# Ledger of designs, part 5: miniprotein binders against Uncharacterized protein MJ1027

Target 1, 377 residues: Uncharacterized protein MJ1027, of Methanocaldococcus jannaschii (q58433)
Amino acid sequence: MLFMKYEGEIAIGPVHPTMLEPHRLRLFIEDEIIKEAELVIGVNYRGIELIMEGLPPEKISILSEKICGICSHIHVWCNVTVTERGCDIEVPERAEYIRAIVEELERLHSHMLLFGHAFEVLGFETMAFRAFMIREPIMQILGEITGGRAQYSCPIIGGIRPRCNIKESKIPALLERLEKFEENLKKLLERTVNDPMIMSRIKDVGVLDKKTAKKLHALGPTARGSGIHSDMRKMGQVPVYDNFEFEEIVFDDGDVFSRLAVRFYECFESVKIIRQGLKDLPNLDKRIYNPNYELKEFKPIDVYNEAQRGQVYYSYGLDENGRVRQVKIRTPTATNLACMEAILPGHHVSDAELIIASCDPCFTCTDRMIVVKENKI

## First folded at step 19 (miniprotein)

Design q1 (from p5 with F65Y)
Fold by OpenDDE base, look of step 21:
Structure q1 (fold): chain B 377 residues (1-377), chain A 94 residues (1-94)
Amino acid sequence: as target 1 above (377 residues)
Amino acid sequence: STIKITVRVETNGKTTRFTYEIKSPRELLEVLERLRELMWKYGAEKLTVTVETDDPELVEFFAEYFEWILREYGFKEVRITYEGNKLTIRAEKE
C-alpha cells in the first residue's frame, strides 16, 4: 500500500519584517486524513526581548507597536503599563478609558478580519466580502480617534497622545457608526447561523476538549470556546474594565463553531463597552496625560491584558539609569496554535485550514495551504 | 467571481485613478485601505467608484456600503447608477 505522505505546509505568520520566519505547520496525510501535525513556531520573541534590553522604556514602546500590525495597540498598552506600575505613575482616568475604547475597536476590526477569512476558507466569498465591508465603520472610528494613522500610537507613559483625545462633539458620530456596525453584525450572524452548509462545516469539527485545552494552556477565545474562563479583563488584571458592564462569552463544545461563536458574540460585548466608555467620557476629568512623573528603579513587574487572540504578557524592570532589564513578552498565538496542532490528527485534510484559522493566527501571513505530495518510495 | 473596482479621486484639480481586479475577498481590504488613506491624508473633492461584478447581491451590498462610507467621509452628494453588472457611485463634497 503506497502510503502517499502528503506533506502540507501551511505558512502561518505575520509577514512583519521583524518576524523573519513564519510559523509552519507540516501535515502528514494518509488517505486524505491527517495523521500527524508538526508546528514550527518561527516567531522569536527572544530576539525582540534582546533588542529591547537596555533601552529606555519610551523606545521599547515604539518597538512593541511594530510586533503586530493587527494588535499593535495592546502591545503598546501593556508595555507602558509596566513602567506606569513600576514607577507609580498616575494615569488620568480619561486616558485609561480611551485606551480601553481603542482596544475594543481593535478587537472588533480584528474579529471581522477573522470572519472574512473563515468565510473565504469555507468557500463563501459573498459572506467574506460582507464581513470585510462591515469592518469599515470600525476602521473609520479608529481613524478619527488616531488621526487616520495605521499605527495608532495612542498610549504613552502617563496617558495618551493628545491627538487621540476623543472630543465630546465627536461622540454622536462615533455612536452612529458603532450602531451601523452592530446592525450589520447582527445581520451577518443571522445569515451565518441560518445557513446549514456553513454550520455543517464548523460544528463538531476541530474539537478541542476542555481537558486538552487546560493541559495545553489555551488562551483567549480559543480557551473560551472550550468552556474555560480566560479573560484578563474579568480577572481584575486591567482595572479600567471594572467601569464597564459586559459578559465573558464562553462556549462548551470546543469545535470550530464554538471558537468562532465566542468571537462573534464578544463583538457585541465590545460594542457595549465602547458605548459605556463614550457615554462616561464627558463626565471625566479632561486631563489625558500626566507630565509630572519620574522614572525610578524597579524590579520586573508582570502585566497582563486581553488581546483579541487572548492573554498578552509584558514584564521588565528599570535599572538605576532608567533602562529596561529582563524583558519578557508572551503572546497567545503559539500556545493556541499548539492546541490546533494537537487536535488536527484524525481530521480530513480539507478541514485543516479552517481548524487552524479558528484560533485566529495572524491573518496577514496565512498563505494558502500548499499540499506537497512527497512520494517517499 | 472577479470584481473590478475603479476609484477616481479629484483633489485640488489633480485626478488620481486606480483599478483593482479582485480575485479574492481579502484583496478588497487593500482597496478599502487605499481609499481610507486617500480620504484621511489628502482629502477629496470628488470621488467616483465603479464596481463591476457578476454577482447582483454583491452589487447591491457594495452600493449600500460605499454610499454610507462616502457620506461618512463628508460627501454630501452621492449618485448611484446601475448599468447591468456595473455600479457607478459619484460623490462630491459640495
Scores: ipSAE 0.710, ipTM 0.899, lowest interface PAE 0.6, mean pLDDT 87
Fold by OpenDDE base, last read:
Structure q1 (fold): chain B 377 residues (1-377), chain A 94 residues (1-94)
Amino acid sequence: as target 1 above (377 residues)
Amino acid sequence: STIKITVRVETNGKTTRFTYEIKSPRELLEVLERLRELMWKYGAEKLTVTVETDDPELVEFFAEYFEWILREYGFKEVRITYEGNKLTIRAEKE
């Protein structure tokens, strides 16, 4: 009986080649069953934190944008919020609204990317094509708002960049575009949930029970897929969201289906938020930037926001010279991957990629599961 | 099924053309990203997308969704033609 030991490494890391090595999951497989999984953390934020140390706050945002190509906005938003709170800088309401709108657009396109990848892993190529095509209009809207650059650079200390201002005259068209997106998203959902072959592959697979999720401190949609409330937008950490009616999507079963479903249904909530934001914009003050702020010394302040993957955390202080001190950055990726690491053992190797994908690791980094066949002669 | 996508973009008298043979859904992202980049950087006055595949369902699929995407880019005039399993979409802003 040729015991083929398959060692598979899945590299999961940030998309940008200029960024640190992706996280890797090493799988130990025996008889096609995962016996052990080992998470190797590739991205160390400590290096970035050290680079940020001693810089002026305006320069830190540039570095934050480089952390992740897919979630650059949330990093910048969280970053500038630290300075704004620490220095008691009033941010115009319109600016906060636009920050939220851009964030929800980022959430939408990121989730669509995940769905496409999940369908591809499942072997449903047409569905994958659909997800990717449905994503593109969101990318276009986002590009129009932010100026069509790889880096949105929407938030600045005191507000947003002028190019990111949403003109009232554009709102009707944006609403129509969102409606079309939502219609197609709904069709995609209906096709998915009504396909028994898809459902059989994702239900009761890769179960992260609530107890384990809590123990391992799962975050965001990963936590919410296991019945845990985890959304900084609903916890009062991001005040602008108090202006919007939306639901925190939670599922209890903790399987791949639940983690995907959380993201699918929260897409509709993101659309709701964007619609509300756009509708309110004409009634808000036109100011998008507060130029009348002064930087002052403050001790490190904790700031939380909710990225597409979950809780993002930024903390730093400003010294007497206006230099950033004691920078701390945390993202949900490593924590959520650790949850997948914990549940992978006992599963068939063919489910591994799907299980890992279901926590939404930065896919641009996860492309290669290398199965190393050691032929023991 | 192999999908061949050709994109031709005309901007200010300059024509850019690229072709991809897509073997997996993820490769479509590369096409879309490149298209998006061109649109953001240069814009386009005219755009032509050609899709060749042996799967008739995919032809219809791409017709529908590329029409949508091109309209999102601000193209007002969109013409779709079929020659067997070859789809051609021609779009103009004016």
Scores: ipSAE 0.796, ipTM 0.939, lowest interface PAE 0.5, mean pLDDT 88
Fold by ESMFold2, last read:
Structure q1 (fold): chain B 377 residues (1-377), chain A 94 residues (1-94)
Amino acid sequence: as target 1 above (377 residues)
Amino acid sequence: STIKITVRVETNGKTTRFTYEIKSPRELLEVLERLRELMWKYGAEKLTVTVETDDPELVEFFAEYFEWILREYGFKEVRITYEGNKLTIRAEKE
């Protein structure tokens, strides 16, 4: 009998024709069972790190925004924080609150997009429709605060852009709109957990056990779905979050269900953070920007924050002329893709898309191809 | 089932109109993204969403969620009409 083997490749991350090579995941398939998965690491940030060298820190924010279209705010926030900490620049508390509110809105819309994709992969079209339509009010709120697509970034060195200041008169309506989103999110969750066909497809599938997750340095919801506490917001890396009551959501089973459940339940935590932030704003000082700072030379420092997919890391210093040096940028994508290598073997090929989706690879790249090669022996 | 969504945005004497046949959730996502970008770039005096489908659950679904979405854009007058397999949601700033 002919022994047939298949190899597939998945491009993950934004594809830039001149600067970045996306990550590749190769699947080796025999008789519809995945035998091996091999991650081929792209050098996604080396080109942009080199371009950033020698630029003023204000220009670095523009470049960092281009790294991820779904999570551009977190990259800009990390970037300005490096300069702020290195130069000992005070950031008004109101500005830090608004930075956090915007980031949690980004977490909400990104998770809703993932839910829609997961439902689509499972073949539950109307549930996918629900996720996408529930997401739109969040996109509208985010656009109102940040000025739409062209002005999506909110942080600037020393504060936030004046347009991003949230007027006190708008807060009651924002709270009401957030409540309606939360009610619809609850309904989506209830429809999911009460559907035995959905549950049978995601429970006990694609298990990443805790020891393997630790060995591979899993981050974000991938780690938290395998019982690992891994949230920079809870680890003292983002001080503004100390002002909000919220829980780090952790599940222990490491299956597709657990990774999705982390995201579902942490959306409710994001709603809690946004609500608390909005309610506190009227009682904060009105300043949103510190005009009285000096750029100074500093040796590279490390800054961490928590994107929707996990830890984001930025490091650089400034030279005596205020120019950025020794740029290092790391996102959770490569390490979380390594987890897919460990998860996929032994599964039927029909589960591959679901397992991959549950690890939340970047969906903003314009090319989401799976290349399958038949290798006859 | 067949689903056809037509969007018409009118502002400052300009009309932008597009139609998608929805064969998967991806086309709905494209409709929503394109509508959002038009609204943020140009705004609208009048907005019309027409959904043509023979599935009555989808008619009620799209009516509910498009009304919510259009009110989020700031339209205070949102009207829904039904005519056979055709759902029309009309929104005006005034």
Scores: ipSAE 0.775, ipTM 0.932, lowest interface PAE 0.9, mean pLDDT 83
Fold by OpenDDE base, last read:
Structure q1 (fold): chain B 377 residues (1-377), chain A 94 residues (1-94)
Amino acid sequence: as target 1 above (377 residues)
Amino acid sequence: STIKITVRVETNGKTTRFTYEIKSPRELLEVLERLRELMWKYGAEKLTVTVETDDPELVEFFAEYFEWILREYGFKEVRITYEGNKLTIRAEKE
């Protein structure tokens, strides 16, 4: 039997001009089995951190929006939070509520992209179409809140932009759209879990056990799929979430199914958060911005939040001239990809794309596997 | 299966038309994004969506979801016609 050895490569975004090279997973395959996997980290935040160094805090928010096309809001929110905490700036409650609502909407649309992608990888095109169509109401809501701009630009130091204020008169329509979304999501879930072909492809595949997940410091849904509690919203790092009743979704099996299931079920929790937020908004003070703040010098402060992929970290200080210093940015992507790197060996090559997709790499930048080198042995 | 989607938008006597031949579900996102952008930037008085596909299940699916999307954009009158593998949705605000 001619043993065929070949090397495959999967490029993983984000592809951003400031982030020169995507991550790459190299797969060494023998007889259609992955023998080795190598993660090549291409994207680091070091370049962005250097660009941010010495800039006013208002300008770094603009840069943060450009870091990720799918999770731009969380980056901006973390950025402004550092300044707000460092300078003891009071943020109106209404502004924090809207920040949370927009974040959960961002989580929802991102998860729908992942589901669509996963269905494409699995060869279930109709389900992929459904996932992408179900996403559209969320995009419309985001558009209405943000004024129809591709970039939300919702958070500013001291609150939110006036255009992002949710008018009370719009709340009923938003709630109706959210209900429709939830109904469609339930149908999608039911169809997925009741399809034995889908279940056979994702159960007991790409198992990240709890011990390995802990060892490799898995984050967010990737960690939660392996039975590890990992949600900054529940860990008191984002105080506004204390106003909402929701569950941290955790599964124990550590397989592709578990990682996808975490995201499916947490969508319902995001819907719950948004509903609660929208219902509370009319009773909150109308103030959305604190104009009465002064920037002051402070040492670097750690800020954590929970993006759709897991923990996001921002830290910087402000010098005597009001310039940002010692900028550090961390996202969960590299860490979670390293978890996939660890579990890929021993799997059939046909499962590789699915396993990688299950940790939610940036959808817009995930390429299909290409064969780089073939050796007939 | 290749799906051909044509969108025609009429606003203030001006007509914008674009056609996509999508080969994968992901390419649908481009259509939806462009539609959103047009609706937010210019609005529309009249909109026509044509979908051509050989999959009857997809035709029904697209009919349902595009109708819903168009209603969300404020179109009150929505007419759906089927001609074989061709779906036509005509929407008007008035």
Scores: ipSAE 0.693, ipTM 0.891, lowest interface PAE 0.7, mean pLDDT 89

Design q1 (from p5 with F65Y)
Fold by ESMFold2, fold request of step 23:
Structure q1 (fold): chain B 377 residues (1-377), chain A 94 residues (1-94)
Amino acid sequence: as target 1 above (377 residues)
Amino acid sequence: STIKITVRVETNGKTTRFTYEIKSPRELLEVLERLRELMWKYGAEKLTVTVETDDPELVEFFAEYFEWILREYGFKEVRITYEGNKLTIRAEKE
């Protein structure tokens, strides 16, 4: 008898023609069952790291912003923080609060986008519509704060751009608009968990047990869906978050449901953080920028933050001429895809996209290819 | 099962109009992204969204969510009209 293997390839991650090569996940399929999966790591961030070498630190923020269209703020925030800590630059408390508020808005819109894509993969079209429509008010709020175009970010070395300062007169309306978003998010969650057809597709599917998640160094919601505490905001890495009461969301079952549930409940925690931050702003000093700083030489330092997909890492130093050296940038996507690679064998091919989606790779840049390969045994 | 969305944006005496047939959630996302870009770059004095669909539950869905989204853009007067399988949401700034 002649057996045939099916092969599918998914290119995952942001794509720039000359700077980043996407990761690829190759699936070998027989009789609709995944027999093995192979992650092929692209040329990670090496191209953009090399372009950044020798630039002034304020110029690398522009490049950092282009790494990810839906998470550009966290990349810019990490970049300015490297220089701020390396040069001992004091950042006004109000600026720190607004950086966190914008990041939590970024987390909200990114999670809503993932929910829409997950529903689309599952074939629940109207639920996907709901997620995308609920997301738009958050995009509008974000644009009002940051200047009205996608990928716009607010951190600058020593503070935030003046355009990003939140006027106190706007706060009551912002709180009301957040409440309306929260109401609709609750409805979306309830519709999801009360739909047996949805639940049957996501419970007990794509299980990443805690031991495997630890061994493969899962990060972010992927790790937290498998019972692992991993949130950089709770681990002392982002001090401004010490001002907010919020919970790290952890589920234990490691299935697709758990990874999505972490993100759903994190949205409610993000709303809590934004609400607290907005209510505190009137009581803070009005300064949003430190104009009196000097760049100095420093050896590479490590900065960690928590993007919606998990840990983001930036490291570099400045030389004696104020130029960036030894740049390293890491995101959680490759590590989390390795976790999905490990658990895919044994699943029906129809679950592959859902399992991969549950670690939140960039779907808008992916292309799926099935390569039929004849293998005579 | 077919959904068609037409958007008309009026500002400074100029009108922009586009139409999408929604065969999957991706096209709705594209409509929303294009509308957001137009609103952020040019704004609008008047905005009209027309939705044609055979599904009456989708009519109610789009009416609810487009009204919310248009109010988020700053339109204070939002008017909804129905004609058979056609929904029109008309908004203007004060």
Scores: ipSAE 0.755, ipTM 0.926, lowest interface PAE 1.1, mean pLDDT 83
Fold by ESMFold2, last read:
Structure q1 (fold): chain B 377 residues (1-377), chain A 94 residues (1-94)
Amino acid sequence: as target 1 above (377 residues)
Amino acid sequence: STIKITVRVETNGKTTRFTYEIKSPRELLEVLERLRELMWKYGAEKLTVTVETDDPELVEFFAEYFEWILREYGFKEVRITYEGNKLTIRAEKE
């Protein structure tokens, strides 16, 4: 019998044709068992930080929007918040409510996309179809609320774009459409947890224990699937969320099932937040922006928010000329990939894509083929 | 099973048509994304989705979800017809 060794690669994340390669996760495989995994970082947020230096804060929003195609709203929200807090700019309550509603809709469609990709990786094609089809009504609601294709540019310094205001007359229909989404989300969850074939492939697979998750600083649903309370929305970092009743979802087993279950149940919490926000809007002052502000210099301040993948961190100051200085941006993707890197050894190669997908590293990672290099002894 | 999805969008006297063979869930996602882009950029007076497959469970599946999605676009008159293994969903703006 011959002994076979393979070397494979999984490309993850955005690619600029002339500047950067995606993240690469190299797998060293012997007898179909992963012996070693190596993360090679492609995306360099230090480069983006340097490009932002010396720009007016309005231009930082444009660059922030480009960091991630499926999570651009949270990045723009973080950016405007740095300037708002540094310049003591009051943001109307209505604007903060709409920012949160849009972010929770972003969380919903992003989680649905992950579910579809996870089912695809597992070979459950009809379940993947279901996830993608259920997602489309959320995309339509997002487009209507944010005014077309501008769903990720809703925040502006001091408020929201006028086209993102939600008309009171549309709220009853939005609530009904959200209810229909929730009904179908419940059906998807039931089909998943009641299917022994699906459960056998995600339970007890890719275990990230709590000690390792803490040591490697897991974030978001990756951390919450391993028993760690870590949600910027519950930790006082995003004040508008204090107005909503919702629960932080935590599972303890740290397997693929747990990381997916956090996201499934978290979707129901997002629906709760959106429903509450929509019902409260008619009772709020109608202002959606504060025109009475002046930019002023300030020393760097820290802003945290909770993206669908975990903590997002922005920090910068403004100089005397209103230019951005000392930019620092951190997202959860590289940290969570390092967690997956650490747990991959010992797993069968057929589990690799599932384990990696379970930390939701980026939209494009599920579109990349594993590159395998065959080496014979 | 084999799956072909054809979409026809009619607005202001113009017709846009595309067809995808669904070899994996990725192609379905592409169909949905392309339809959404057409609807947001141009809208539609009439929209027709045709699904051809030899799997009767997929026929019923696509009928259910495409009807929901088309109603989300604001079509009130959504009609579903079946002819052999061909599903046709016709929607008209009201």
Scores: ipSAE 0.768, ipTM 0.929, lowest interface PAE 0.9, mean pLDDT 84

Design q2 (from q1 with V31I V49I)
Fold by ESMFold2, look of step 19:
Structure q2 (fold): chain B 377 residues (1-377), chain A 94 residues (1-94)
Amino acid sequence: as target 1 above (377 residues)
Amino acid sequence: STIKITVRVETNGKTTRFTYEIKSPRELLEILERLRELMWKYGAEKLTITVETDDPELVEFFAEYFEWILREYGFKEVRITYEGNKLTIRAEKE
């Protein structure tokens, strides 16, 4: 019997001609069955961390926004929070509410993009169309709130950009528009779970059991699809979320279906959070930033938040001259991709892309790039 | 199914027109991104989307979702017409 052994390689994550290389997943294949998977970590924030060293904190906020085109807000929010905590800068409650509202809108459009790509990988073209079309109103809402067509993050040290303040007069329309989005999301979910062709491709496929997920430190929906409670919003790391009633979504089976289901139901929870936040805004003080702060020296501190892919982590300090030092940035993508090394063996090579997609690696177009500029006068 | 989408945007007396043959869902994303950029940067007084496909369910789908999206962009008058295998969606701010 002659066995053919092949090596395959899949590029995962941002492709940047000058700054970052994507992760690469090497597949060792025999007779179309994956025998072993090896993650070669390409995305290493060491380069961007080094660029940030010695800069004023306002400059690193600009750089953090450019790390990822679909999750720029969470990166900026984490970044400004490090300085705010280190310098004891009080942030107005209204600003924290709007930061959370924009982040939950970011979670919505990111999850919808993932659904579209997952359906595309599965070959369910019309379902992918639905996901992308349902996503578009969320992109419009984000653009209206943030004023940015390409970069929509709103935090600044001590508050939010003035454009991002949500006018009371806009709230009734925003609530109605969210209701329409929720109706169409419900239809998409029903079409998915009631389609036996779709379900046969995602149920009991790519199983990550709870013990393995814990051992490999899975985060976000990857962890929550395997029965692990891991959500920084529920673990006291993001205090503004204490004002909202919402559920951590957890499934136990660890399959592709479970990881997608976590994201589907998280979208409904995000709508709940946004609705509550919008309804509360008229009762909050109108202040959206604290202009009366002074930068102070501080030793590195750790800040955690919950992106759509899971835990994000920022750490740095400021020196005597207000310059950023010892920058460390971590996202869940590399850790969650490492879980795929454990899952992929034994699967047919045709399932590889779906299984990998289910942990939501960055699905950015190849022409998206992180642009870093430094101007010193 | 073969799907062809043509977008015409009229802004301040100038017309921008582009056409996509949809080979994958990614082209739809590109259409939506391009349309959003045009709306944000220049606005539009009139917008026409033409969808040519031989699949009746896709005709209904595109009619429903493009109408929703155009109303989200702020168009008040959205007219949908059908002619053979061609769906035309016309939107005006007024």
Scores: ipSAE 0.775, ipTM 0.932, lowest interface PAE 0.9, mean pLDDT 83
Fold by OpenDDE base, look of step 22:
Order: structure tokens, then sequence, then C-alpha cells
Structure q2 (fold): chain B 377 residues (1-377), chain A 94 residues (1-94)
């Protein structure tokens, strides 16, 4: 029996030129079984931090939007929040509501991209198409609110841009689109869970146990898929979310199914949040921006939020000249990928792409596995 | 499955046509993005979408989806025709 030993590589990113080096996952495969996995983390955020150093806080937002095309909003939101907290800037309630609404829309469209990609990896092309098409209503809503496609530029220091103000007259149409989205999502879920071929490929595959997840500091849906409570929205880190009723979705099994299921059910919670936000908007003060603030010197402040992939962290201070200092940015991608690295050994090579996809590293950046070296033994 | 999508957009008397042969589900995203651009940026007045595929389930799905989306974008007249596994959707704004 000719034993084939080969090395595979999965490149993750970069989507944007500012991400200098993609993450790479190297797989050492023997007889179609992964024996070892090695994650190489590219230089991505450190370069951005250095570029941000010494800039005015208003200019940092432009750079933050370029970090990730799928999660640009959360980066901008975290960024402006640092300055707002450091300078004691009051943000109008309406602005915070809209920031949350846009974030949950970003969560929705991102999860739909992941579902589409997961179905593609599984070979269910029809389901992949459905997922991508179901995403479109969310993209429309985002377009109508922000006027942008990928870079929304919604948050600014002290509030939101005027173009991002949601007019009351638009709310009924937005709710209708959201309802249609929810209906379609429900249908997609039903089809998925009732397909034994799909379920057999994702159930009991790529198990990240709770202990390992804790040890490796899994975040977001990756952590929640392993039974770990991890949601900054529920931990009081993002105060605006206290206005909304929603549940943290947690599964215990730690497999690919669980990680996907967390995101599926979380979509329904995001819809609930958006509905509540839209319902409350007409009753809030109309102010969306506080122009009456002064920048002041402050020491680095820690700010957390919950992106679609998990906890995002921003920290910096302002010096006496109003320049940003000691910039630190952390995203959940590296830690979640490290979790996948840890669990990949022992799995069949055909499951590798799916397992990696289940932590949602980056839809646009994830390339298919390539064979880099093949030795016939 | 081979999916071929042709889109014709008429705006202010100008017609833009593009054809996409979809080899992967991801390529659909590019088409949808282009459609959005045409509808939002250029103010499409007339739109014709042709979908050719060997999967009849996809044909029905595309028909339903595009009918809905076109109506959402303000197209009042939407006509759908089927020729085997070929779908043609014609839409006009009043």
Amino acid sequence: as target 1 above (377 residues)
Amino acid sequence: STIKITVRVETNGKTTRFTYEIKSPRELLEILERLRELMWKYGAEKLTITVETDDPELVEFFAEYFEWILREYGFKEVRITYEGNKLTIRAEKE
C-alpha cells in the first residue's frame, strides 16, 4: 500500500494590502490523516498600530476601516469609543442605538457569508447559493442606512455621520425586509438540520472541548460552541445592549455543528435586537452627534466589543498634543485559529477546510488547501 | 453545475450588459454586487436578467429571489418566463 505523505497549506488572508502577511496553516498529512498542524500568524495588526501611532484620533478611523472588509464597523466603533471614554464625551443615545443596529446587521451578513462558504466546502452548492442570496436583504438595509457597501463609516467621535441617521419613514420597510430575511433563514436552518448528509459531516467533527477552549482562550462563537460564555454584549462592556432583550447562544458539544449552530441561532437574536432598536428609535432624542467636546490627554483605556467572530479590543491614549499613543488592537482570529490548530490532528484531511471554516477566520481571505509537498512512501 | 447569468440594464437610454459564468457560489456575490451598483448608482429603469442552469431547483429559487428583490428596488412590472432551464426576468420601473 503506497502511503502518501504530503504537506498542505491553507492561506488565510490578506484581504487588504494593509495586512502584510496572511495567516497560514500548514498541515502534515500521512495516509490522509492530519498528523500535525502549524499555524503561522502573519504580521497584520502590528503594522497598523505603528501607522496609527502619533495620528489624530479622527484619522485612525480611516485606518481601522481597512483592517477587515467584513467587520469594518466594529473596528471603527471600538476606535471612537476609546476617545469618547478617555475624553468623557457624551454620545447621544440615538447614535449608540444606530451603532448597535449596524453592528447586528454586520453580524448577520457576515454569518450568512460563513454559511455560504461552509456549504461550498461541504459540496452543497445549492445551499451555498441560497445562503448568499438570503444575505442580500441585509446588504440592502446596510446600504440604505450607511450609504456604503463595505466601509460604512458610521461611527464618528461623538456620534454617527448624518447620512447614517435612520429616518422614521424608512422603519416599516426595514422591518419588512428583516422579516423576510428571518423567514428565509428559518427555512435554510430547517433544510440544513434535516439533511443527514450535511449533519454527518459536521456532527462530532472538529471537537474543541471546553477545557482546551479555555486554555487557548477561544472567543466569540468559537468559545460559545464549546460551552463557554463569551459575549462582551452580555458582560456589560457595551452599555447600549442593556436596552435590548436577547440571549447568548451557547452549545456544549464543541464540534463543527455547534460552532455553526451558535451562529445560526445568534442570527435570530440579532434580528430581535434590530427590531427592538428600530422600534425604540422614534421615541429617542433626535440628536445623533455631540459637537460640544474637547479632546484631552488621557492614559490608554481598554475598550471591548463583540464582533461576529468574537471579542475585539482597542486601546490607546492621547498625548498633550491630541495624538494617539500606545495603540493596541486585538482581534479574535488568532486565538480561534489556534484552537483549530490544536484540534486538527487526527482528523481526515477532507475535514480540514471545514474545521478551519467553522471558526470563521475570514471568508474572503481563506483559500483552499494546496499541496505544497508530496512524498510517496 | 454551470450557471450563466446575463444582466441587461437600461438607464437614461443607455444599456449596459454583462454576462457571468458562475463556477463557484462566491462568484454570485460579484453579480449581486454589480446589480446593486446598477440599481442604486445608476438608477436602473429597465432590467432583464437571464439565468441558465442545469439545476431546475436553482431556476425556481432564482426566479423567486429576483422577483422579490426587483420589487424591493421599486420595479412594479416584473415578468418571468421559463424556457426549460432558462429563466428570463424582465422588470420595469414606472
Scores: ipSAE 0.265, ipTM 0.731, lowest interface PAE 1.6, mean pLDDT 85

